# Designs tried in a protein design chat: VH-VL binders against q9vpl3. Part 309

Target 1, 224 residues: q9vpl3
Amino acid sequence: RGKINIQRPKAPHYERARVVAVTQPKYPELPKAKSCFKTRAERTQQQQENPYNEIIAREVRNWLDHSRLVAFFHLSSITADDIFRVRVQLHKQNLHLKSYGSKIIEQAVKNTRYEAIVPLFHSNHCIVFSPDPEKTAALLRIVRRVPQMVLLGGIVEETMLSRNQLVAYAQMPGLHAVQAQLVQTLSQAPGHLIQQLQAHQNSFVQVLDVHAKNQMNEETPKST

## First folded at step 11 (VH-VL)

Design bb11 (framework fv_cemiplimab)
Fold by ESMFold2-Fast, scan of step 11:
Structure bb11 (fold): chain C 224 residues (1-224), chain A 122 residues (1-122), chain B 107 residues (1-107)
Amino acid sequence: as target 1 above (224 residues)
Amino acid sequence: EVQLLESGGVLVQPGGSLRLSCAASGFTFSNYAMTWVRQAPGKGLEWVSGISWGGSSTYFADSVKGRFTISRDNSKNTLYLQMNSLKGEDTAVYYCARDRFDSDYGLYMDVWGQGTLVTVSS
Amino acid sequence: DIQMTQSPSSLSASVGDSITITCRASQSISSYLNWYQQKPGKAPNLLIYGASSLQSGVPSRFSGSGSGTDFTLTIRTLQPEDFATYYCQQGYEYPRTFGPGTVVDFR
């Protein structure tokens, strides 16, 4: 016989071990549940100091590292049974439906090119991740039957796409090179999410520039 | 079917540079993050570096930070490890592996190459 | 960095034995632990991911359990092809870290 490790830890009963394994990931959520009973200042401090937020932010970054397809949805009131059925259908297609708080998403994408997505998550939302961008058509087919989920846009091949651009992408025949070319073409089209966000920022900058120039024309102008 | 094949391992003098390649076949390379793991002769496994599917995020072990760079060319289904300022401690068999993630399981490596031996000696 | 330890460092066993290998993490890693098998002169192969999920093609005599910091790999009814080195690896955070390995030798 081989040597036996006499200090082996005691194995718990199968049922207890299974319950512990299933419930353990949800235990860190308790501090966030308690935050509903705190003052606004206490909630803000707890969010900033909560180590659980960094752990979940890492999970979001890992999804981004492993997903060529990311789709964003507004989520209306839906029963637990209905969302479970949707999750099962999506999982069969290697599509992973997840929900994360807006603060966690902001923390995950901070200092990355994806910071522009943060405003999309001010209301109830969910995200679908997949390593396979060819699954975009399957995703839209499944979600078409779920009126509570409304497509907002997505990221495909590291390019932000609006709802209409993502729908157009889904309708393309499945050559990866052709789809990559389409993504580049669509990212230059009017209505691209980044362009829309940059247009809003540029409009604000233009208003400030006009105001500054009007003041400079009346006073001592200083070149830029 | 699903295969990874490393190449580029040779004898290099201390302070030298070397680039390893890993050719992927039998799966859609660009759908997966990739990783490098090394094993010194007679020693255990040591994780070296990882790269996201698109190459935008890279990760390194402390022992190689600042000396090694990881990159990939998805059009050629190839992963690279550029090794600079090589030390005797870098002598190892270098494996490339396909990396996977699921929030239920964490990060794991499901397909491994055969390995390529790098010897750093004078 | 998360430090991984394994016990025992080596064990001798006979075909038909049931053996247990333990892995411990220096901090909680949830269930994000993987087990790899490596035969002499060969590349490692994945046995178990996420503490208890059996990789496709791996015989059912292999099983994993544990969560948090303490994890166990069990091989029941050891077969000749099971004499190998076994490594645990945390998939929780970067940098990824491996245990030092457990050598399972023929007795």
Scores: ipSAE 0.764, ipTM 0.915, lowest interface PAE 0.9, mean pLDDT 82

Design bb12 (framework fv_cemiplimab)
Fold by ESMFold2-Fast, scan of step 11:
Structure bb12 (fold): chain C 224 residues (1-224), chain A 122 residues (1-122), chain B 107 residues (1-107)
Amino acid sequence: as target 1 above (224 residues)
Amino acid sequence: EVQLLESGGVLVQPGGSLRLSCAASGFTFSNYAMTWVRQAPGKGLEWVSGISWAGSSTYFADSVKGRFTISRDNSKNTLYLQMNSLKGEDTAVYYCARDRFDSDYGLYMDVWGQGTLVTVSS
Amino acid sequence: DIQMTQSPSSLSASVGDSITITCRASQSISSYLNWYQQKPGKAPNLLIYGASSLQSGVPSRFSGSGSGTDFTLTIRTLQPEDFATYYCQQGYEYPRTFGPGTVVDFR
């Protein structure tokens, strides 16, 4: 029960419209696809060279050029309203929650130092970008209240960090602590961290696959 | 408080080399990508070069590609533009600017230095 | 490269007038267009980013609109300090490109 009138639009809807204008990506208008006969090889090549994907991949490269903090999350089923509230909280801390398809991420990081992250994005995922690495603690505090988002790892100061390393980094004070963490990470074999991040991602895929199979089994009727 | 100050502009001979510096103060320099823009006397603005926050990605206008190099030293809060094989057409006031990105707005430059004049003449 | 054009190249107006400057891109740039003001002998300053977002500290008499290839900058109730050259710039792709500028002189 409350007063609702046109002169005072519903605050959550108004706030949402304003935040969405700032937080959502804007894309150029694309021409309508036309069907043409091509060989299967030519169609595969055309899909790999899709102009639409290149435009969005450029956006991802721009985020990387402007972000000292990049965090990767597995994203379970979540309502539009819940994820919007998370975006709003993160945006207030200069943290930008984005979702991109795996093909776009692959195209964006191909031939770069970050190419190894591609396997992490073959399931439901989202990414948080920020120019300010000091916001890592705020990021982890906010996402702890969102069970649908599970931290997989990240990139801080151009260094790939596992989940545990990123949590440790969030507790470190100042520039000396950042340098110490980077040195520690770089002293390990380059493949070790990537394998660790991929293993965690694969574990979530396995958990989801088991859950999906259990759901299917429960739906199967039993006759006696 | 937020300031960018260019230096290094002088008279140089065609074919010569020159390094410009841009000193940043009043903000966390390493949180931002940076760019160079030039303006020939009586002419419009021309974007020259850009560099990512870490210095790992660099971009150049076709007119300077292969001759100019952009770099940065985040520990000194300084941006550099190394200019080689200078031509008369490179005569301009060179501005450094702080670069911003947001997927809702694209790339934009929110803070500019006062500029430094480079004259290329025999 | 994306080519930017502006019209008019110059205009003369009186204090209190409302003026409009247009900018066109050779291909679609979404809303990724910025407007800069440059006063004689000074560095440029950012007025508008992302086609319509007003930079902090810029007077509300300045406004921008447009998307795709056609964009406009409007200055309502022109003031003496608005004597300047105005440039549009695409922030869509590298290399970044500027329009040739529009010079605003008082009559």
Scores: ipSAE 0.782, ipTM 0.921, lowest interface PAE 0.7, mean pLDDT 82

Design bb13 (framework fv_cemiplimab)
Fold by ESMFold2-Fast, scan of step 11:
Formats: structure tokens, sequence, C-alpha cells
Structure bb13 (fold): chain C 224 residues (1-224), chain A 122 residues (1-122), chain B 107 residues (1-107)
């Protein structure tokens, strides 16, 4: 009645930020009687009872409910303009690039079969979701030109696949039934990808453990 | 081309059970989450149940929780609704619909079946 | 549960009229609102998703707007095939809920 929606002008940065602020989920009101200083217990309780975390965790669960393709990437330093460009290119192929905090992912997948992916997100990461596993080839073609995104692995048709297995899957384009058979063949061993992804991360842990042991040996020589 | 075809709607006695089926064609069924929506004669739409693409996550309206079960068979491109302990207020046309999600748009249903009538009366 | 209301419950219009239907949510649902059209004896069809995105194949005379709790569906230059019942539906959380519907009848 009042508003002319068809002739909507592009919002300036200030107006857009203001609109985003009013549409963002709000944290629950804190009791006014509480002091400005919050104890660790109060902070922990706030984090557990935070409706914002639940709303975003719900979004992650919705992605998992609607995506046959989930690809995991390590994300190194990249400009906002570059990642936006990549996101736009992926979106044209029905590929949805998202980044969520490790705590949100843990909350979303807790008590589900996807709980095993949580260790993948201890460092900078991003995830690509798609309902269509045939888009794996398009995904790999686009990210090949983005050196800041390093493919770690993914989930295709309920099967965890390593980077090399995803590449093999992508090389069978246009033959969905054949691709499905290939996925079964590549992932014959139970827990195959999880073991490979954990082994990769454990390699870093082992390097750190060796370094820590060397420091202990140097700092605490056997006293005589 | 893209179609959802429902079947199984019949007259049942109160307290009875019935299983509805929804056959999908013209698209890759396993790529999509699915949902059931019902409409009582002369009334509005009521969402009933939803299921993830892999079948392990299911959701129900409070009015049917504990009585209805949703399931799917991706190898047969078929969605099911198992209805137990049927009541007169369950009388409705039951529609199956293809479900979509995008964080920019939320949850929405883009393709609907033609519906199957379930009548619960003595 | 999120409760949805629509206004008006029914309206009478003539071909060529411009009409608006309002939908209200009992709590903020961001822009996660969809509009469906249902013709007598037929299944519903998706018109608009995410408050303002027009579904493929839907005529451009249909438009949606709003965010938070208040949403509007507008039909410009009403056509004979537009006489139907219109439902809004929140896609924000489970359980999903529909408005009671607005019947658009021939005057």
Amino acid sequence: as target 1 above (224 residues)
Amino acid sequence: EVQLLESGGVLVQPGGSLRLSCAASGFTFSNYAMTWVRQAPGKGLEWVSGISWHGSSTYFADSVKGRFTISRDNSKNTLYLQMNSLKGEDTAVYYCARDRFDSDYGLYMDVWGQGTLVTVSS
Amino acid sequence: DIQMTQSPSSLSASVGDSITITCRASQSISSYLNWYQQKPGKAPNLLIYGASSLQSGVPSRFSGSGSGTDFTLTIRTLQPEDFATYYCQQGYEYPRTFGPGTVVDFR
C-alpha cells in the first residue's frame, strides 16, 4: 500500500548494516540485576543457553538434511572480495559455500552420525553444500583456481571420501549410476575417510608431540 | 516431467492404520528432502511431517507426533507416511511435496503431488 | 509453535484489479516466508519463497515483500486464473506452519 517495492534502491553501506543488525538473532535478555562483571560459570551458562547458537546450529542441520554433497576445505588467508567471487561462482552451480564456528558445528552434529567430522574444524575451514553430487566436478574445477582453499575430503551419498576419492568421483561426469558404483568401490572399507582425515590431522599432532618431547628432553635432562 | 504421485487414501475406521505412498518421477529423488502436508475438507493447509534426503532426520507436527511415522526408500523413489491410531480429525487430503533449503530463503516446497483423500469415520 | 495469521480472510475482486494480502508471524522469522496458490480441487503451487523470490514460471505480476513478522503478497493486474486461495507459510523452524488462507473470489 504504502511502499513501492518494485523501485527498491540499493541500500548504502550504513543502511544495510542497520537492516542486518535488526534482522540478526538476538541473544536472550540478561537479568538487569546482574553486575557488568560475569563469572566464568555465568559465561558458560550463557553460551549453553544462547538462542543464536541454536538458530545457526539449526541452519547447519538443515544443510545436512538437504545436501548429498558436503565438501570440507582448509581455508588460508583470503580477501573478502576473493571469497565473495568464489561464492558467487559456486552458487551458479547450486554449490553453497559456508563457514561456521567449530562450536556451532559441534552443536549441530552432536548425537548424529556426522559427529565424527568435528575434528576437521579445529582450524580455519569452510564447507560447500549441494543437493546434487553430480556437481562435484564443477566444484573441483572452480576451487582449482583458488589456492587458498585446500580440499580435505567430503561426504558423498552418505559415504566419507578423501580428496583423491572425490577427484576420482568427479572424473565420471554425466553417469550418475556409474558414479554411485564408483563411490561404493572407493569407500569399501568402513570408516575409510574418517581414518584418512584423522591420520592427516594426527600427522600434525605427531609433529607437535615430537617437538614437545624434544623440548622436554632439552628442558629436563636427567639429573645426576 | 517432474511429478509426485500419491496413493493409499481410503476410508478407515477410527483407531485404524493406513500407509500412504508417494512415487517420484522426473527428478533425482534422493537429492531432496520430502514433506507431507494435509488439508481437511473445506479447511486450510496443515504441515504434517518432513524427512531428510537420507531418511535419518524426521520431523512431525504436534497433532500427529507419536502416531505417524515418515520414511523413504530412495532405491524405489518412494516416500511413505505410516498413520496409526487414526482419529476423525485426521480426515484430509494428504499431499506429498518436495522440500528445498537455502540459508537465504529458508525451508520451502517447490513441487506438490495431486493429493490422496483419507477419510476416518465409522 | 510459530502462529501465522492472514488478512483479509477473503476478498472479492475484478479482472484488472491490484490486490494485496498480508501475513503476520507470532515471532520474527527473518525473511523465511513462502506464498502458495491453490485453485479449487487442485494441489497448491509455490509462488514466492524467501519472502520476495519469484518461483520459476510464475508471472511477474506476483510479488512479495517483508521481513521479521510482517509480510505482503501483491498481485498486479489480476487475471481470471488468479482467483484462488493464497497461503503463507513459515520456513524458519519446525514444526512448519501455514496461515489460514485468503480466498480471492470473483466479484
Scores: ipSAE 0.693, ipTM 0.895, lowest interface PAE 1.4, mean pLDDT 81

Design bb14 (framework fv_cemiplimab)
Fold by ESMFold2-Fast, scan of step 11:
Structure bb14 (fold): chain C 224 residues (1-224), chain A 122 residues (1-122), chain B 107 residues (1-107)
Amino acid sequence: as target 1 above (224 residues)
Amino acid sequence: EVQLLESGGVLVQPGGSLRLSCAASGFTFSNYAMTWVRQAPGKGLEWVSGISWSSSSTYFADSVKGRFTISRDNSKNTLYLQMNSLKGEDTAVYYCARDRFDSDYGLYMDVWGQGTLVTVSS
Amino acid sequence: DIQMTQSPSSLSASVGDSITITCRASQSISSYLNWYQQKPGKAPNLLIYGASSLQSGVPSRFSGSGSGTDFTLTIRTLQPEDFATYYCQQGYEYPRTFGPGTVVDFR
């Protein structure tokens, strides 16, 4: 028959009345209940506004996917004209100066090996990205002329470097093997530095020994 | 000159596996993210997969996710696409391309290889 | 996923004509749209990136415009070597998506 359903339908009047009674609280008429409802709605709206932060965080992750050099700077007050000139100079060297909010950076690097950089961005900051790590020296030369930008550190070849380590890296010429060796040396345990100091001491002693032998040799052929 | 050269495209049985290679020359390969794009005979372009300069991030189209793996060897200037559980729908010319990013322009592909034909048929 | 559409799907034109191809995204992609040209039997080549930036080596008769969801590629004074298939591509998010292509053929 066309009258018979394949399944027993729910009782519409009973279930609908029950759902309406459960989902329509009388409490919104009371100030405290209305306050709680409004707070909950505002919290939901705050969470819905987060999609914008995720979009910008994707931009930061795209920079990281395309940059072998990332340098972090503290940024003091600077005019729009001055920062524009700096951006132009950096752009000529394939260096891209960007500024992002701390929460966006945290969101972008969350669950990555770079999460440790987040504390660097608790005050005014900017970041320079480049696909080319050989441009580190050019970056430091340009920024030396911009006192409002203070180098905090960076990431080179996926290795987090302090300001002093990044400066040392910049002084190596563009040989990848030499740069890799420097990065390995800078990341070594303190014991390795002691070994280098001992080697220098040994070299100094050897130089003194050679000099002493030369003096002895000079004395030997002397005719009195 | 800047050049990308794909290789490895052959006839493969359904359910088979194949690895494609893309050799880069004329630029510093490790400075760039790379991508694979395919084109079925007589059809349009379909993005397949992408990899960051360091291999820390990889991306896949839903149609190949779980079956394909992208990798690179920066010391050999070579990009790879490992294709497993191949289907007739995977028949296409596969292009490798050099990927670029700038926040003013977004993601774009500025250098493309010549392509290598993969045919999945019995 | 962001869906890309192109109009027209095919276009017949004569040398010296000016033509316009339209690309639409299913959601706003800012200016993150690229145009590629593919000649028969050849690999695609980049014409325009970021909606309006002309790739080095590409003739100035090619130009792009648009933002958000609607984009256009214009070819002024069409030359014989311009008869090809043109694809738009969004560079906004993963997965990256291409338009279905527009075939420009002579008549």
Scores: ipSAE 0.762, ipTM 0.922, lowest interface PAE 0.9, mean pLDDT 81

Design bb15 (framework fv_cemiplimab)
Fold by ESMFold2-Fast, scan of step 11:
Structure bb15 (fold): chain C 224 residues (1-224), chain A 122 residues (1-122), chain B 107 residues (1-107)
Amino acid sequence: as target 1 above (224 residues)
Amino acid sequence: EVQLLESGGVLVQPGGSLRLSCAASGFTFSNYAMTWVRQAPGKGLEWVSGISWSDSSTYFADSVKGRFTISRDNSKNTLYLQMNSLKGEDTAVYYCARDRFDSDYGLYMDVWGQGTLVTVSS
Amino acid sequence: DIQMTQSPSSLSASVGDSITITCRASQSISSYLNWYQQKPGKAPNLLIYGASSLQSGVPSRFSGSGSGTDFTLTIRTLQPEDFATYYCQQGYEYPRTFGPGTVVDFR
């Protein structure tokens, strides 16, 4: 393969067209193939085979392969400047704030032990990755000053933790053996934990609805 | 100082088995994914296998799939490569390396061990 | 698998020279390209990651550029310790693949 010069596109294109002409029959497919119509099965197959989504799903799997700490947040409306400042603060602590679509998350965790987290990402969300679980305290300290980010839960040392369990983990001194013991103790029932995380998300939605209504009432009418 | 030290390389007959070890020191081993890379005498580098920070995800080059397994013991700060059904073409210096990922940079290896020589010959 | 190629396979240079090594990927790998240096009888060491980011402790005379399929490593004002073999490596997908290497010899 040549460089991206005038000659490069012409040579590969000509060779490919020549091979296709020799190896594949050129029979009329229309209307037999119905190429101007997609069946429901064909449409579903095409959706599943999106190469862009697979590339980004690989990125998420790479983050999981390299992160002992994964924290999930609900993300409310926030300005580009504000989220940038948060990313800078987190990056200084080796904490990486990322946003991925729900379908990409599902594709990345499919056939893994974390498949159960997919329902958490039905609403606007973001994720923080870090190789260092001792940074959980720094993460919570930084996010405490960002009301638009609400902690839903996370994964620490391959164990799914609720919001309260993550807060408890963050309050421990940085002794690896003690932290591992706490993680195991807090994660006794995976089914129960998933239900707890979903319940917290539903309660949070109710709180946001009340808050949004209060904000509209305070901003719309002038109180004189 | 961050260090990786491989051991276990010896002369083995074709069809034999061997386990390599890589001892990590000077950093929190369990925070990092790890990888094995080999180099045949007078040849270039060939990536062999990789493992996530835990042993939940493993990856292999096609040339070693089904014959090699990678594992780790985070409590002992040690990485392993179990090599079975060894062939003459597996003769190489085997390096362990610390693996990194960032979506801005991709996958890269920032710390390498000194290597251990495996010779497969009759 | 993504195939990596390097040019030249070898070059001879003198201390003080500036040299450029080229690496090409068989498909687009974004900026996910790393450069490693290996001195005779020693383990490789990381020089550049993500096409252009200099590893801590590596002299500023080393620089990398490129994206997609075409990448370059430049060494300005070559020093005696720079005579080594240089490898590029794609960090885009598994299996990870290396270029065949470029040997930089003293002239």
Scores: ipSAE 0.716, ipTM 0.903, lowest interface PAE 1.4, mean pLDDT 82

Design bb16 (framework fv_cemiplimab)
Fold by ESMFold2-Fast, scan of step 11:
Structure bb16 (fold): chain C 224 residues (1-224), chain A 122 residues (1-122), chain B 107 residues (1-107)
Amino acid sequence: as target 1 above (224 residues)
Amino acid sequence: EVQLLESGGVLVQPGGSLRLSCAASGFTFSNYAMTWVRQAPGKGLEWVSGISWSGTSTYFADSVKGRFTISRDNSKNTLYLQMNSLKGEDTAVYYCARDRFDSDYGLYMDVWGQGTLVTVSS
Amino acid sequence: DIQMTQSPSSLSASVGDSITITCRASQSISSYLNWYQQKPGKAPNLLIYGASSLQSGVPSRFSGSGSGTDFTLTIRTLQPEDFATYYCQQGYEYPRTFGPGTVVDFR
C-alpha cells in the first residue's frame, strides 16, 4: 500500500514477472536484509579513531580563543525541535550552544589550563560559548526556563567558576573591572571547583542507584 | 563607531626591529581575538599573526615565526606586533583586523584598520 | 598550509554586467571561506563570510556559494564602486591563507 504513485512498473512484462516471482520459493538468506548496519558503539569507536576528531577539537579551541564566557550544562532528554528553539533564542544574545564528545573536548584542552574540565563531560552535556561575559545574566534567564539544562559551572575570564559562583557573577553590575575582581575573589576561595562538581555528579549517580535499588527491593517482598 | 587605528610604520634597516600598535575604539576590545595581515607593494594579502581574546594563544605565519611576536593590552584597548630581525621581504602595509569565529562560518575578519607602511631597506 | 587559487586573475567588465569569480582550496575547508573587497590605497572590507553569509551593509547584488574546495563570488548588475580587487580567504585552520586576488577593471 503506497502513498506516493511514482513507482509504476515499466512494461506489461513486469506484471508477468511479478506473478512468477511470487510463486517461487522465498529464499532471502536473511530474515530482513540489512547491509552496512553499525551499532552505536561501533559508530562511536570509528568516530574516536577518525582523524577528523582533531579537526573538531580545533573548532573547540577556536571557541575558547573567541569566548570570555563558557558555561557547562548537563543535558537531559530534549527534542531536537526544543533544543533548536533554545539555540535560536541564545544566538540572539550572542550565546552559542554546542555539544561535543568527551574525547574531542579532551583533545581540545590537552596541554592547556582547562584539562580539568574533561571529567564534567562523561554524561550527556552541552556548552554555551560567548565572547561577551556581560551576557551571563541573559544566559541564566533563558536557561532557567529550560529544565532539561542543568548548570554545572563555567569559565569566565579564564577562571573556573562553580554554579553558585557563576550565578553570583551574573548579579554584578556591567562594569568589566568590577566583574573581573569578583571572578578573582570567587575563584581563590573557599574550595576547589572540580572536586565540588565531581562530588555533585557522584551524588546524582548515587541517587539513581538508590532509586533503582529501592524499586528492586519493592519488587521482591519475600525471597525463596 | 567601531574602528581600528594602526601606527608605528617607518623605514627600518635590515636586521632592525620595530613595534606596531593598533588602537581599538567603539567596541569592547577584550571580547575579540585580533589579527595582523600585511600586503607588500603591488602584491596580495598575507596573513601574519593572530591572538586570542585573552592573549594566551598566539599564531604565526611560517615566514615570520621566531622573529615576530604578537601581544595585546586589554586595559589599553591596544594590539601590538613586535617585529625583530626585519628582512627586505617584510616591506608591506600592515593591517590590524578584528577576528570573529562561529562554527557555522569559521574564522573571519569583520573590521580592518587603515594600515601602516613598514619599509625595510638599506 | 592550505593554498588558495582564484580565477580569473583579472577581469574586464562594464557597469550592469554580472560577473563570477572562482576560488579553489588545495584541501577541503568546509564552508569556511570569506570574500574581501579592496580598492586601491584602501583597507580590505569583508563582503561575505562562511561562503554565503552577506556582511551587514554589503549590497544584495553580492552573493557567495560553494563548499569543500570550490567557491564562487557573484556580483549581479555591477556598479561603478565595484571595480576593485577581490580576495578569498580560508578561515578553516592556521595559518590563514588568502587567494592571490582577482582584479575587476573597467572595460
Scores: ipSAE 0.761, ipTM 0.918, lowest interface PAE 0.9, mean pLDDT 82

Design bb17 (framework fv_cemiplimab)
Fold by ESMFold2-Fast, scan of step 11:
Structure bb17 (fold): chain C 224 residues (1-224), chain A 122 residues (1-122), chain B 107 residues (1-107)
Amino acid sequence: as target 1 above (224 residues)
Amino acid sequence: EVQLLESGGVLVQPGGSLRLSCAASGFTFSNYAMTWVRQAPGKGLEWVSGISWSGASTYFADSVKGRFTISRDNSKNTLYLQMNSLKGEDTAVYYCARDRFDSDYGLYMDVWGQGTLVTVSS
Amino acid sequence: DIQMTQSPSSLSASVGDSITITCRASQSISSYLNWYQQKPGKAPNLLIYGASSLQSGVPSRFSGSGSGTDFTLTIRTLQPEDFATYYCQQGYEYPRTFGPGTVVDFR
């Protein structure tokens, strides 16, 4: 019957159109290439509390509440058309590319274990959020074709990972990959993010150390 | 099949305590923030509490602040609501719901459990 | 807290009618408004999120519109299964708040 053919699922086409619509800029033409956000220097002179900043900081906190994967990138100059295509590819994998100012990030993570990430955003940057940490491999596959985006590090399952640690995580499958990364984070030479966290005496690194020692159920020599 | 199943609702005296559980199945529980919503008999919906995917952030309605605690165990795919100092006004069906966020849509609840009835009476 | 109001509190309609329910927020909530349907004796289900986005599996006769403080839910060509209570809910900030509900009854 033709009614059966009419019932053919069109969800993939609808979802593609919806993804394009939600990532589409309100004004499609931009005369200049743009970065995700203004530089640190341009924001330093702001002295008055901006009510809009608190609204956007709340958005960042909501992303953190709903994301097991957070990846940080330095963003070089890129055209609006190019970044739009990247956003569409990422969105198909439930990966959400966003940009926020350093002051907004500071307000969002203030008094949380992630406060140590604030210095990473002193330059042009962007962040990718996802509820699904298994999408890390898909993220890195997409981004390696975007030279303007340089991976700085990330947070996976509440664990701060350097660039190299995040790349290694992407190559390992499943739940055991997370546990292996926690062990590696504590037993190998520290990466940039871990050094920053230790310098700031962040309690998150200390909690991670206790957790990893409990997971291993082994005694390591102090020389290592 | 994506499913949420609440349990623990019973008759409790005013001033008593009760813990509700919500068992999740058919999806990766740890990928989602969760929420509790209640409905008094014959009345409308009232949001009660919310919790982030990891349990690090929790939120409460003013009517339950200081009395209720929300927690989760991602290894057991279970959400909890600890209710203390119960009042007659807390009598309601308590629903567990899966929470979603997107900056284009805001916060919304896409999957709901069947509810569990809590009666606070003397 | 953001206060939500709905109009009407109840309405009587017949199968085939088109109805509109309104929801108003006490302050601007952008497009962060959701609509839920609750049938007697059952849990609520999501109809519309982000003011106008139709949840998967929900019939196209349901539509939402609005932004800021004023929002509407429209049901075209009412079906028997549409006789239910409808709630709006703001997803803008904590605490999240619901409207008092609109009961759609058979006339």
Scores: ipSAE 0.735, ipTM 0.907, lowest interface PAE 1.1, mean pLDDT 81

Design bb18 (framework fv_cemiplimab)
Fold by ESMFold2-Fast, scan of step 11:
Structure bb18 (fold): chain C 224 residues (1-224), chain A 122 residues (1-122), chain B 107 residues (1-107)
Amino acid sequence: as target 1 above (224 residues)
Amino acid sequence: EVQLLESGGVLVQPGGSLRLSCAASGFTFSNYAMTWVRQAPGKGLEWVSGISWSGYSTYFADSVKGRFTISRDNSKNTLYLQMNSLKGEDTAVYYCARDRFDSDYGLYMDVWGQGTLVTVSS
Amino acid sequence: DIQMTQSPSSLSASVGDSITITCRASQSISSYLNWYQQKPGKAPNLLIYGASSLQSGVPSRFSGSGSGTDFTLTIRTLQPEDFATYYCQQGYEYPRTFGPGTVVDFR
């Protein structure tokens, strides 16, 4: 009979933990050092030899093993509180918003049928995973209210879809067989699909460039 | 109601082959990765094999690698385990289980079938 | 492969007792540990996933804690239906591995 059988307190309920995390005062982080510039060879070597990257790449592969819906977004500047609220809304619909570095995504999809998506992740991005493709309509409804997230395309039923194709899929009445037929029809031009996904990303960059130039021409009035 | 029902367990001679089936009902089978877990009489649980939602990725325990094959037919809501070169050590109750993943929780099994007994004996 | 161990291998308890079962992993598995309950002649049932998350329908007297290599399952105010075998399982990598189990029987 040992002394002191201290039972540790229960972990906070999921909802309570999330609410506490959102309301916690955030300390400003010290400015981070700029990332050092490395050659392609140095970056490749770092990727191969970093055990942490392999662990996270394994996480991405697990998501792919468990998700019939994968949606890709360009992510503009957004506050931590705002993105957290989006994550909560998506999570209620069994939609999981994740952000991974481009190198990790490349490592995860290397030598798979999805390797062609790597170029989509050259800029700031995020991915939504879900086991349930019928949640595509709910996904698009939620992100419609988040201007910082721009849909680039996705993967449904192992088929790569452009933005317009994914929107069309979302408009189907929820008959699984009919949705599967649409996916089959749309998958008949694989090279064309990659070009469309790249074009959407480039179009968004162009829109951001135009917006930035317009903001430079206009300034907020100074009251003083 | 969510249900998994295994079948195919019988007495087989060493070196023989057997295919187990797991019929899923009450949920969208193709939305989930699936797994097989076995339990020898009076022993603990041993994970055997896993398969992704589409069947593209498969995983095996070292004790069965090269002898067992896992597959699925999403149109029939059925999971299969093809067992070849059976040994006495493969005698166990084989459970089918529904697999889940979340980066906050890892891999876990939330729904289990009733099990089917495979006996390997001469 | 990640090896899992449990302590104790068996314990005898009475209704109303509070019991603790421990599980250790041979390497760090973050919080990716699950607890299952199995009654004689029945299939296992998920109790806790991700070290501390309670599965829907599982009574609040069950709780889990831990991270890395050391994990604990606690049952407060043991009930008659809680006499069963309990297994931990790592959900960190393939192949997935279970602990040898802990038998909780009636004193």
Scores: ipSAE 0.762, ipTM 0.915, lowest interface PAE 0.9, mean pLDDT 82

